# Ledger of designs, part 24: VH-VL binders against o81304

Target 1, 187 residues: o81304
Amino acid sequence: CSIFANPAQRAKRKLLELISEEDRGLRTQKDPKKRDEIVNAIESMTVIGRSSITTDDSLSATWRLLWTTEKEQLFIIEKAGLFGTTAGDVLQVIDVNKRILNNVITFPPDGVFFVRSDIDIASPQRVNFRFNSAVLRGKNWELPLPPFGKGWFENVYMDGEIRVAKDIRGDYLIVDRAPYNWTESFV
Short names: E, the ipSAE of ESMFold2; O, the ipSAE of OpenDDE; V2, 0.75 times the mean of E and O plus 0.25 times the DockQ between their complexes.

## First folded at step 11 (VH-VL; framework fv_zilovertamab)

Design j1 (at its last look DockQ between E and O 0.04; V2 from the best seeds 0.00; counts 0 for: pae O 7.9 > 2, grease 20.8 > 18.9, SAP .503 > .496, placed apart)
Fold by ESMFold2, look of step 11:
Structure j1 (fold): chain C 187 residues (1-187), chain A 122 residues (1-122), chain B 107 residues (1-107)
Amino acid sequence: as target 1 above (187 residues)
Amino acid sequence: QVQLQESGPGLVKPSQTLSLTCTVSGYTFTSYYIHWVRQAPGQGLEWMGSINPSGGYTSYNQKFKDRLTISKDTSKNQVVLTMTNMDPVDTATYYCARDSGDYLFYYGMDVWGHGTLVTVSS
Amino acid sequence: DIVMTQTPLSLPVTPGEPASISCRASQSVDDYLAWYQQKPGQAPRLLIYDASYRATGIPPRFSGSGYGTDFTLTINNIESEDAAYYFCQQYNNWPYTFGEGTKVEIK
């Protein structure tokens, strides 16, 4: 039993502190010093997570965005007000056994944009995905959108609380486990 | 009309620092990732690194990590390559290229600059 | 680093006939592979991505195939304008790496 944080827990706390108050990455886009600090902290987590298995059943969850570098998601979050709404939780919903991934951007109270994908576990840290379809939905309407391409991400760190990933374009994603389960039938 | 244009010195002495600029036009600067690729005379292409211009996040070929910096100046629509401690083996044509990708996808480099030859000699 | 080996390095072709260029990776790159064309005095041009999908504006005489370690670019009905260098690129692993190139010449 340890009453003091071990080095891995200290590295995790530092990362989480650095990404707090960054508007899921919007503020970081304009702060090179904070950017470098966060990237260095991610490298520490990558070392800690090396050789771990991150693609077992524990990957199945509703994951909620804490921080990202991905410009398309950040643009949508920033510009949601131009669409008469605000961006709520941004989610990755993964079920390894069913081989599915849904990427979700919520716009409370009734709006949602989500992408349905198939996934394949390529290695202990690597997930390949292919988009099947996308939907933009409001209270009384729904607009299906055509599917786009495929890609991959690697989970460089994962534990019972958070996951840190890097994708095919070199963008980072940091997520935690949401206290709820998202399903397309109820949003 | 989408264009990328490299500019910088054609001659650099050994041990000096190279600075190359890639100026983009015809599209919104922050919409596409930019890559740097070089080609030594009579040899193949070598990927050096890339930048996400929306936040300045970079990925580097490990071969260059200790001497290569890729940065941006959004107000000028520019990406800058800086490489320290140049050596004659770094003599090459340097290209910047636009990533044709979209959300989570990479589709190759669809638009390239014309390239600029950099010779490293005393 | 993943080494990309192209064969042949030089390929003389007759107009109207097909040509094939091979690219072999030192380890699997799944289908994360692109092909480029570079004509003399011009910037490279993207032909194929994800092993088999044509980039915007690429004529259908260009096709790609393969998965894993072995990939082929096929040019059907060669035209004189197809004289160029052709090279592959993998993006399964960092760093991205390129093949050495194949020079296609009209006989």
Scores: ipSAE 0.513, ipTM 0.813, lowest interface PAE 2.7, mean pLDDT 88
Fold by OpenDDE, look of step 11:
Structure j1 (fold): chain C 187 residues (1-187), chain A 122 residues (1-122), chain B 107 residues (1-107)
Amino acid sequence: as target 1 above (187 residues)
Amino acid sequence: QVQLQESGPGLVKPSQTLSLTCTVSGYTFTSYYIHWVRQAPGQGLEWMGSINPSGGYTSYNQKFKDRLTISKDTSKNQVVLTMTNMDPVDTATYYCARDSGDYLFYYGMDVWGHGTLVTVSS
Amino acid sequence: DIVMTQTPLSLPVTPGEPASISCRASQSVDDYLAWYQQKPGQAPRLLIYDASYRATGIPPRFSGSGYGTDFTLTINNIESEDAAYYFCQQYNNWPYTFGEGTKVEIK
């Protein structure tokens, strides 16, 4: 079944297999057993990545959501239909050099919600962030929202394809490197 | 048509540095691992190392760790092997090969270059 | 390093008969094993991965079995075109290692 050559790859494959049918975490909300299995797999990844630096320039990328336990994101994804739209890709765009992080939820074809943040590298694995602004945009309209909140997350594992993170609220995030680069002008 | 092609000098003098290039085409460069494997004349296969073109992460055979470097040039869809202090014992056909994993997982090396013979001789 | 030992190193086979090649690992590699075919002057071709799965385009007459330390490549109804060297490879541990190779010859 598994064809990975080292502990990191094997653990990574196992993790990706576990989350592959979980609809970015929506299905896991109703399956505690599955959630526990995924969390255990994440903990294995944490051990593997404990001595790695995950906050260097390699962190700069457009990261696409594969799986999360974060309730707010999951709620938006799940309930988008109630507002006459559907959630597309959920992204986290990071530029370490510019010290910026944007959280993005797309609503194809023209909708997007994004939150702009400043970041500080707190340790080899921890990133502190502060929200500066938020924007909800449609095809011919834009609604700016006030800034809200701050926190941190730790990238417990990162490689050329994926990043696994734990945040201040105890939530988990698994993302991969998106096949495109998102910018504020991107719709 | 997925294709890998090795290029570089066919002859290297002892103590000199070998540089080989693997040019990939027919697919998204950053989506697959690239491995380097060599084969001495009449001998078996020897894994040298690998690179993930997405991020440039590398793995090396410890046998070559001190003198082998694998890098990438995304703009050219190329992976480069550099090996210092070449010796006649390093005479071999050098292959680059693609990892068959569709998400940079290993499912075997499914696409190989034709290989390039490198002879180390004074 | 994990040592992969193939037996036999030379295997003459009559067309239409089956051929079996053994690969033994010095320690367990689970199912992280691949088989390759290499013809003279050509690069290796992937036959089997994960011990028992055929790669794309590989004929059904090729099959792999085994787990742990003992693996077998079987070629049923061998054809003249199957004359080649065959290599096993483990990818359970760094570094990846190959068997010595088995030369299959058609009688």
Scores: ipSAE 0.014, ipTM 0.568, lowest interface PAE 7.9, mean pLDDT 90
ESMFold2 (binder alone), look of step 11: mean pLDDT 91; pTM 0.930

Design j2 (at its last look DockQ between E and O 0.77; V2 from the best seeds 0.00; counts 0 for: pae E 5.4 > 2)
Fold by OpenDDE, look of step 11:
Structure j2 (fold): chain C 187 residues (1-187), chain A 122 residues (1-122), chain B 107 residues (1-107)
Amino acid sequence: as target 1 above (187 residues)
Amino acid sequence: QVQLQESGPGLVKPSQTLSLTCTVSGYTFTSYYIHWVRQAPGQGLEWMGWINPSGGYTSYNQKFKDRLTISKDTSKNQVVLTMTNMDPVDTATYYCARDSGDYLFYYGMDVWGHGTLVTVSS
Amino acid sequence: DIVMTQTPLSLPVTPGEPASISCRASQSVDDYLAWYQQKPGQAPRLLIYDASNRATGIPPRFSGSGYGTDFTLTINNIESEDAAYYFCQQYNNWPYTFGEGTKVEIK
C-alpha cells in the first residue's frame, strides 16, 4: 500500500525526485532530456492546480529556490566562486498584503544581492511585478544598483510546502517554503 | 553592429520540410532570445516561436502543433527553424528577430533580419 | 489567443498633421503592448514598447498610450518618410499576437 494515493501527491513526489540532484537547475542546463522530463512533470502539476487559487495570503512567505531554468539566477550561482564567494540560498520573499516581492541571492556569511519589487495580483494565479531597486550588500558596505524591468509569473501549483511557477519568459521556478523568514536586514 | 540574417531555400514543394537559418552577429549570441515571425504576402505578422539564449528551451505557437522545431548552434552563432509538411498556405516571408529583454522583462523585438521569402508550390 | 484589432486599416494623412491608430485587445494585456513600423520591402522596426515607451532611436513624434484593452499610436507632425504599415503586438500571453496592420499613406 502506498501512502501517496492522491494523484497530486504522486505528481509532486515525482517532480521533487526529478529535481533533487539538479543543483537548482545548473545541471539541467546541460541535459535537455532531463529538462524535458522535468517540464513534463511541471505540466502535470499545472493540470492538477488549474482551478486553484495561488495568489491569496498563503502566497506570502519566504520561498527558497529548488530548481529553475532562469539563466540569470543560474549564472550568478554558477559563477559566484570566480569572485571568491559561494551562493547560498536563493529566495523570493512575497508579501501579498503589502504588495511587495524581493528576489534575494545570499552569499554567506555577509553578502546579499536583493531586488525590490512591487506586485499586483492579476488573477487567481498570476502576479505582475515591477522592479524598483537593487542592492548588493557586504559586511560593511552597500552598493545600490539602478532599477530595471517588469514582468509576471503564474503560480500553476502551490501547497503548504512548494510553489511551481511559469514566468513571462517561459521559464520555470520551483520553490519551497524556507525554514526561516528573510527580511531586508537579515543576512 | 547588431545584425540578423535569414537564409534557406526560396522554394519548397508541398509535404516537404523547410529549413531556415538565422545567422547573428555584432553581439553576444548567448545573451538574447531569438524569435521567428512570418508574414504571408499582403498579410499581417504571425509569431511562430522563440528559443532562449542557451538554446536549451523553446516555446511554440500551438497553431503549428508538432511541425515546428527551433534549435541553436552556438558554435556557428546560428538559430535554425525546421517546419515539416509544408503547404501552399505556409508561403510567407520568414523573419528572425532578437528579443530586447535582458531578464524577466520584454521590450519588444528590437532587431530583425531582412526576412526570406519562402514559396510553397508544386 | 488574444485577438488584436486595429482601426483604421487605411489612414490617409496630410504632411504636418497628426495621425492616430487604435489597437484593441480581446482581453486585457495590461501595458504589454508594442508598436512596429514596416515600410515596403523592409522588416518591421520597433517603435514603442510597454504601451508608451519609445524604443532607442525613435523620434519624439511617435508616442503610445493606453492600458488594458485600448491602445493608441500617435504620430505628430507626420512626415513623408512615415508612410508605412503599423502593427501592434501584445506580449501579455502566449502566443504573442499582432494586429492586422494599418496602412498610413501620405496625401
Scores: ipSAE 0.402, ipTM 0.816, lowest interface PAE 1.8, mean pLDDT 92
Fold by ESMFold2, look of step 11:
Structure j2 (fold): chain C 187 residues (1-187), chain A 122 residues (1-122), chain B 107 residues (1-107)
Amino acid sequence: as target 1 above (187 residues)
Amino acid sequence: QVQLQESGPGLVKPSQTLSLTCTVSGYTFTSYYIHWVRQAPGQGLEWMGWINPSGGYTSYNQKFKDRLTISKDTSKNQVVLTMTNMDPVDTATYYCARDSGDYLFYYGMDVWGHGTLVTVSS
Amino acid sequence: DIVMTQTPLSLPVTPGEPASISCRASQSVDDYLAWYQQKPGQAPRLLIYDASNRATGIPPRFSGSGYGTDFTLTINNIESEDAAYYFCQQYNNWPYTFGEGTKVEIK
């Protein structure tokens, strides 16, 4: 006798399998069939996650991008080679108690695009944010950039491994908990 | 100058499929979301859905999800609305509209087409 | 769906005087609220976004205010070309929804 995956575990596995070789979403942009399959799988996860509280202290983590529809992040990932580098990990670093969210795109070995936001918890699944500073940083240089606004996202599903979010634009984000803590912050 | 132009049939029969085309010019097609909004004669506005032309992702008003498809043709700078099983209640002026929703920001629908009246009758 | 209720539905106005239109949401939309103007036979025109910010090219006699559930569009110094339908739109939740509209008419 063995342990069978329950329907929720099966839905999660299906989502993770669908996104696993999509190059964080770059391949999905060119494949309408795959897009529809992933979005349908996300809708299944939202049903599983309904009524859950996804904005408690467990939201505080370094979250690493697995898959997104957000075009600006995907453009940066795709075109990093044009700038003489590669896109590394793409992160959301959240601290609920300090009310901070940092968006980070890494460009190994030393480069980072860093956006600092203030956040507040709007509901059991919704986080409001306001971007208040941005910087492009290299090994020994830093270029501050204008901040670019505000919005919200809802964590429609979260567990000890992954988080699935939908934002004010209708873009999706799937992230896992990174095996490290990103400690650099803009403040 | 930024322009959106709707084109398609002005008359369709009940149960037929409507296909409307929104052709854009004066800006980079993939940089802005395109919405479809309709307005029945003498009535208010109804949001139908949108497409992000970068990647082709869509969001639909659930009211229309079973009948509505929004698609794109990047080579022609076009967004296409397809709606099946038309009924006289679907008689309306159909607009396409651009928003300036780059990244996480939405600042309303800033540029609209002139609209095209679609009448559904025998 | 978030219901947007506008009052009044019809608003006779006198040129040179101010006018106000109210928009009420069935639940909070924070400040994710736009106002549009639509003249007969024309497409809508964006006036205000984020409750209080004028869109590009909109004259200062148009202003918006409010947060949460109650919003107001104010037109100061009404001009004859301001006769039109005005409606609000929320974008805090999907689907995006519009108010019923307010017809502003010159007395």
Scores: ipSAE 0.227, ipTM 0.707, lowest interface PAE 5.4, mean pLDDT 86
ESMFold2 (binder alone), look of step 11: mean pLDDT 90; pTM 0.926

Design j3 (at its last look DockQ between E and O 0.79; V2 from the best seeds 0.00; counts 0 for: pae O 3.8 > 2, grease 20.6 > 18.9, SAP .546 > .496)
Fold by OpenDDE, look of step 11:
Structure j3 (fold): chain C 187 residues (1-187), chain A 122 residues (1-122), chain B 107 residues (1-107)
Amino acid sequence: as target 1 above (187 residues)
Amino acid sequence: QVQLQESGPGLVKPSQTLSLTCTVSGYTFTDYYIHWVRQAPGQGLEWMGSINPSGGYTSYNQKFKDRLTISKDTSKNQVVLTMTNMDPVDTATYYCARDSGSYLFYYGMDVWGHGTLVTVSS
Amino acid sequence: DIVMTQTPLSLPVTPGEPASISCRASQSVDDYLAWYQQKPGQAPRLLIYDASNRATGIPPRFSGSGYGTDFTLTINNIESEDAAYYFCQQYNNWPYTFGEGTKVEIK
């Protein structure tokens, strides 16, 4: 007997296996076949999570990037070396009660880029967000950046471990719950 | 300057496959999403689908999901629309348009091609 | 799909006077709304995004307002060059959808 007897668990496992070696989405950019497989797996997860609420308190967490098609994040991850650094964890920190969302890119050991956002729960699965500010920090310096942009994403599946989302541009995001809690004062 | 240009056959027979190419210039090809929008004569605009040239990820109007394929050729800075089983009702001017949006910004479709008229007739 | 309904479909305007076009969404699109201008024989041109922001190079006489389901494009001090079709478009949900278009004619 398989420990993955539940259809949701099987689908989840399949998805995680597909993205496990895709370097958070960098490798998938050059592999259309793999992309299609992943997208199909995401669609399966979408069906599974169709009637679930994915915007309640359980959404509040430090989410860690596993895979995405979002080009700006992938660009930063890919090109960080050009600037003498390496991208660490890419995070999305959400607090539903405070209605805030922070997008974070770490550059170990001391670097961090984060964007502050306000969020609105638009439906059982949709989150609207608006960027308020951004900060780039090093060990002994900080560079504030002006506010910019807004958008939305839908969590098409979420459980105690992972979250799968689609955004306004049709990009995909797969994240897991990070083993630590990130805060603005974390670094 | 930023420019999009559609190219392809102006006439297609019913049941045949349409292939249109959008050639982009004046900017980094992979930096912006490309949309396909069509407009029947004297009618409104209809969104067909889009592609992220960075990775080739696509979104489709479900109306066309069974007939429409959008792809890209990075080496040529081109996006290609393929639609099967054409019908006279598909007669329209077809546009490709750049999405000015990014992770940080959503400004709508800020640059359009001139459009190419496709007539479906026996 | 979200249905976008424009009124009126035809709008004759005297030069120098303002023109107002309404766009109603079948459901809320927040402020994820754009306006386009299309002159005869040309491709659409982006006028307004996010309901009220003018695109680059768009004259101040063009303005947009609204949130949720009801939106308005206003053209102050209409000029002869403003004769065109105008379309609203929502990008709150896939698929993106457009209004029917409004023909603005100069008297």
Scores: ipSAE 0.067, ipTM 0.709, lowest interface PAE 3.8, mean pLDDT 91
Fold by ESMFold2, look of step 11:
Formats: sequence, C-alpha cells, structure tokens
Structure j3 (fold): chain C 187 residues (1-187), chain A 122 residues (1-122), chain B 107 residues (1-107)
Amino acid sequence: as target 1 above (187 residues)
Amino acid sequence: QVQLQESGPGLVKPSQTLSLTCTVSGYTFTDYYIHWVRQAPGQGLEWMGSINPSGGYTSYNQKFKDRLTISKDTSKNQVVLTMTNMDPVDTATYYCARDSGSYLFYYGMDVWGHGTLVTVSS
Amino acid sequence: DIVMTQTPLSLPVTPGEPASISCRASQSVDDYLAWYQQKPGQAPRLLIYDASNRATGIPPRFSGSGYGTDFTLTINNIESEDAAYYFCQQYNNWPYTFGEGTKVEIK
C-alpha cells in the first residue's frame, strides 16, 4: 500500500519492529530501555484494541510466540541446549469451539513439551484456562507430568496477524498466526 | 529460611519522595514476584503494585501510576519502592510480599515482610 | 476496582466453637480469592487460595468456600491463637483488592 498507514497500523508496526531480534524476550530481560519501549508499545495496542471482541472464532488458530516476559517459558527456551538443539516454534494451539488450549514447545527434530488445557471464555477479551495434562516427549519415549495450575489472560489486541495478551500476574505475550495447523501426529 | 525485610525512613515531609527497600533472603531472588501493599492506620490493605524481578517488568495500581516506581537491584537482592510527592494521606505501614505462584498462576502472597510505618507530616 | 466487603467487621468468639467470616465481591471473581491472617504485631499469613485450597502448613480447622461473589472463611474449633485480623483478596481483576478485614477476638 502507497498511502500513509493509519495510527493503528503504525502502532502495530512499531511493536513488531521493537520485538524483532529480541530472541522471544531473552534479550529484553537484560535491557531496561528496550523493555520500557516495548511495554509502552503494548499499551498503545491495548488502547487500539479496547472494547474489541478478541475471544470469537478467530481466536482458534495455531499461534507462534514472538515475544514474552514470562520467566518460566523463557527459561525453557534458554535451556533448550539440554536437548541438543535450540527451541523451535513455541505455540499456543487454541480451538474455541472445543474449549481447548494446548501449549507446545518444540525441540527439533522430534522433541516436544506439550501441555493440554481446558479454556472458558469469561468476557469479550478474557480467557480462563486450566492445565489438564503435560508430557515431555522425545523420538521414542514420553514422560507424562502431572497437571498443575490455572489462571487467566486477556487478549488486549487481536487481528488477522497477531495477538497481544496480558495475564493474571502481569506478564505479556505476543504471538502471530502460524501458516500451519499443529497436531500431535506431527511429533 | 525465606525472609523479606522492609527498610527506609519512618518520617517524610509532604511533597518529598519516599524510597523503601525490600531485601529478600533464603531463596533465589529472580524466582518469585514481589508485591507492595500498604495499610493506612485504621484502614484496610491496598495493593500498590508488583515486579517480576527476572526482567524488571512491573504492574501498578493505576491510582499510583504517576507517582510510583517499583524497581530492582539483583546484585543486592532488593526491590525498591519510590513514590514521589508524598501527602499526609499516604501515611501507612508499607509491606513487601512474595508471590507464591509460577508461570501464569497466582496463589496469593505466601511470605510477607513485617512492614515499616511511614508517617507523612509537616 | 472490585470492592470486597467483609462481614462482620468484628467477631467475638468462644474457644472450641466454630466461626465464619464472609467476603462479598462487587462483581464475580470466580474463585480467584485468597484469605490471610494477621496476628497483632506480626506479618500476614496466607491461609487459603483459589477460594478453598489451604496453603502449606495451615491447620485443617481453617477452610474456605464460595464462587462468584460470595465467599466464606470457616474456623472450626477456635483456639486462642486464632485471635487475629482476617482479610480476603481477589485477583480476578486488576488492581488486586482486599477486603476491609475482620477482627476476631476471644470472648
């Protein structure tokens, strides 16, 4: 497009530029200036997304992690070397009609950390979730883990490309729509 | 033994800036979120904000957003509350408290400091 | 902000008897609700989280119940050490908010 981008598109472009090359948030943890810039950009997206419905059928997708502040997820990504690889795509696979959310951390070629959750739409932007089961899986082995915990997140912005969320503890998540559908049969 | 300890001035004058420090011990500083909560004399508790100490990300009660900063010093195992333009209505006992959750899970504040009284008076 | 209203504000109790404290939210908080105890001159102590789960080390005489807007902390077989200030906290909405508190006193 040759026209000047509207304010919403400029804010989105700024956010995506700021989080690029941040290693999904690992580099941001050590950079207070970049942290403040990204948080300010997220607040701009929150204003743009105010009053929108972000929990309709378009929430159903395979979502890929672009950036997060959440320390446990970042720890797993950082320590992927214990599996002889760098962490692959980090996914949220959501199906609103089936009321499921699966968290997936891939470790190519065959590794996966997989968490199955139930979800409940609490409001136009709020999703409740509860872990049902977890597994760490390799090529020819699986290690089931007990489920633990529940919480909520709010999708403060969502469009055809990205989703921005804030959770019960104040952590942020930024994801895009994968061009593929992830299923367990691929592992 | 897990401990949190608040420290700072007990008396400030109106319009001055308050700085309180929460020093933690007995666990890895970056493993748990820290909250600040205050209690005015004869009143209930009021949540002020929190910090994720692994990256320094904060959440604030909007009531305080223009005056309040929560920050960390990982080398000293400290979280610092800074609040500008103090007023007598800010007289309260200030607590820091550890978040007992992990990931996207919050299960209350399991360890609290003993609190420090801050009086704002001419 | 979600307002948490506690009743009663003061509760005289007799050792050995049960006691109940109510916490009402101004809108639903599902079960995102915690209870705390604070004895005079001491730091607060977490009792219950997610409305009904006892925190580590909390005696079974403390129990919580409720969902949505109405929550109850029950103390069975009141002991003299249970004289304290009790308060609820919701974490369904930002900002987190606390109830005004209930002072439990031994008759």
Scores: ipSAE 0.685, ipTM 0.866, lowest interface PAE 1.7, mean pLDDT 89
ESMFold2 (binder alone), look of step 11: mean pLDDT 91; pTM 0.935

Design j4 (at its last look DockQ between E and O 0.51; V2 from the best seeds 0.00; counts 0 for: pae O 10.2 > 2)
Fold by ESMFold2, look of step 11:
Structure j4 (fold): chain C 187 residues (1-187), chain A 122 residues (1-122), chain B 107 residues (1-107)
Amino acid sequence: as target 1 above (187 residues)
Amino acid sequence: QVQLQESGPGLVKPSQTLSLTCTVSGYTFTSYYIHWVRQAPGQGLEWMGSINPSGGYTSYNQKFKDRLTISKDTSKNQVVLTMTNMDPVDTATYYCARDSGDYLFYYGMDVWGHGTLVTVSS
Amino acid sequence: DIVMTQTPLSLPVTPGEPASISCRASQSVDDYLAWYQQKPGQAPRLLIYDASNRATGIPPRFSGSGYGTDFTLTINNIESEDAAYYFCQQYNDWPYTFGEGTKVEIK
């Protein structure tokens, strides 16, 4: 029932329509008109989400990538053929209580690349993160990699379905809650 | 070696549009974000905006929101600054600079062009 | 916009002596702060990022410290080549902003 759709629901629907079929942002990189429309729609969501708290326990989830401008992740997704497969789900796995974040790119059936991070809540919408390590894993092997660094992102909008974020470099991330929980299979 | 070079007019009349080009060499054009920073004579630095050259995504200082466009031409390894309705207060040296960050990180601007002085005068 | 205030604006020094420059932010910028050096007629040069990390190729006589709103650049054993303007820059919030600069000069 759409009889009670409010401006926030309309703005969210518009954003989700615009990012559909964009191959998580790969197609948008070659389409300046679509890029501008999506960025404008994100700004509408930012206004709607202003002053909300987006860093409470509801941030803890397995988040699945719908769309991003982050060039390093898009490069990895585009070049997934290096593993004889396509990139599967791209995830951001957050546990606020344990103060952890894992950034994950899956390569079905058995491949995964993930980055381990610590987080702390800097403000009602701001998360600081520190990357500690990375792993590239196949079926019977694992290769540790040493990415290190730190930065921040702000969740400018979050509800029960999606989250919209902007980071220290000005890149955007749009994710939804995955219907499953991802773990790295080790502790 | 890594180089950034600004080019464009040194003199612009009031109300005209400025176009400056930043040409990069010595690295892969799409690997790093490019920023524009200006410095009025005898004054400090002012950040104007940036561009992600992979997709052309821009961030602007709100101060310039209606006058400033940053764009790219990947085939020429170029970033272009366009600013409309120039005024004498816009007289400054304009720099392009490479963002030293990667993968969600910003570590400051590690490589700068030489700068180009733009004077706005009748 | 976050305002960055530098103190002092002018700092005469003698080679071999230490010097320090303060930078204060109008609100917390955590440690998202960089320091640049600019010699007359030249583009800025990155010295420090994340408040305390030296950029590649920067001599160890340059060090940075601070968190939140108060930051210090320290130059130990000043050399004549260190005469320049020094600027802080915050990147905790858009737009990025710079301090007014501190002129370090040989007296």
Scores: ipSAE 0.479, ipTM 0.814, lowest interface PAE 3.2, mean pLDDT 88
Fold by OpenDDE, look of step 11:
Structure j4 (fold): chain C 187 residues (1-187), chain A 122 residues (1-122), chain B 107 residues (1-107)
Amino acid sequence: as target 1 above (187 residues)
Amino acid sequence: QVQLQESGPGLVKPSQTLSLTCTVSGYTFTSYYIHWVRQAPGQGLEWMGSINPSGGYTSYNQKFKDRLTISKDTSKNQVVLTMTNMDPVDTATYYCARDSGDYLFYYGMDVWGHGTLVTVSS
Amino acid sequence: DIVMTQTPLSLPVTPGEPASISCRASQSVDDYLAWYQQKPGQAPRLLIYDASNRATGIPPRFSGSGYGTDFTLTINNIESEDAAYYFCQQYNDWPYTFGEGTKVEIK
C-alpha cells in the first residue's frame, strides 16, 4: 500500500520530485521535455485545488522559491556570479491583512534586493499586485530603484507546506513556506 | 522590425477544420505572449485564445473550448491555431497579435498581423 | 465574462473639436484597460494601455482616463485621419473582452 493514499498527496509528491533537481528552474530552461512534465503536474494540482480558497489568511507567509519559469528571476539567480556574489533564497513575502507583497532576492551574507508591492484579493484564488518601490542593499549602502510592473497571479493550489501559482503571462511559481520570517528590517 | 503574419486557407467548408499559422519575426519568439483575435465582417473584435511560447501555456475563450487548439513551433517561430467543425458563423478575419508585456508589464496588444480572411461556405 | 459597453456607437465630430468615447465594464478591471484604433481594411492599432498610458508613437492628442468600471478615451483637436473605429479592451481577466466599437466620423 502506498503511504500517499490521498490523490492530492500523490500529485504533490510527484511535483516535488520533478522539480527537486531543477535548481529552482535553471536546469528546466534547457530541458523542454522536463518543463512539459512539470507543467502537466502543475495542471494536475490545479484541478485538485480548483475549489479551494488560496487567498485567505493562510496566504500570509514568507514563501521560498522552489521552482519557476519566470525568466527575470532565473536570470538574476544565474548571473549573480558576474557581480561577485551568489543568489541565496528567493522569497515572496505576503501579508494579506496589510495588503502587501514583497519580492526578495538575497545575496548572502549582506546583500538583498527587494520590491515592495500592494496587493488586492481579486477572487478566492487570484491576487492583483502593483510594484511601488525597489531597493538594493549591501552591507553599508542602499540604492533605491524605480518601481516597475504590475500584474496578477492565481494560487491554483496551496496547503500548509507549498503554494503553486500561475500568472497572467503564463509563468509558473512553486514555493514552500520558508523556515524563517523575512521582514524589511530583517537584514 | 517586429512583424507578425497570418497564413492559411481563405476558404473552408462547413464541418471542416481550420488551421492558421502565425509567423513572427524581428524579436525573440519565446519572449512574448501571442493572442488570436477574430472579427466577423462589420462586427467587433473577439478574443479566442493565447499562448506563451516560452512554455506553451495556453488560455482559451470558453466559447471555443471544445473546438480550439493553439500550439507553437519554436524552431519555426510559429504559433498555430486549429479550430474544428467550422460553420458559416465562423466567417471572419483572423488576427494574431503580440502582447507587449515583458517582465511583469502588460501593455496590451502592440503588434498585429495584417489578418487573414477565412470564409466558411459550401 | 466581463462585458465592455461603449457609448456612443457612432460619433460624428467636427475637425478641430474634441471627441470623447466612454467604456464601461460590468465589473472592475482596475486599470487593465486598452484602447485600439482600427481603420478600414487594417488591423487594430494600440493607442492606450493601462487606462491612461499612450503607446509608442501615439500623438499627444489621444488620452485615456478612468479606473475600475468607467473609462474614457479623449481625442483632442480631432483630425481627418482620426476617422476610424475605436475599441476598448480589458485584460484584467480571462477571457479578454472588447467593447462593441465606436465609429468616429468626420463631419
Scores: ipSAE 0.006, ipTM 0.578, lowest interface PAE 10.2, mean pLDDT 90
ESMFold2 (binder alone), look of step 11: mean pLDDT 91; pTM 0.930

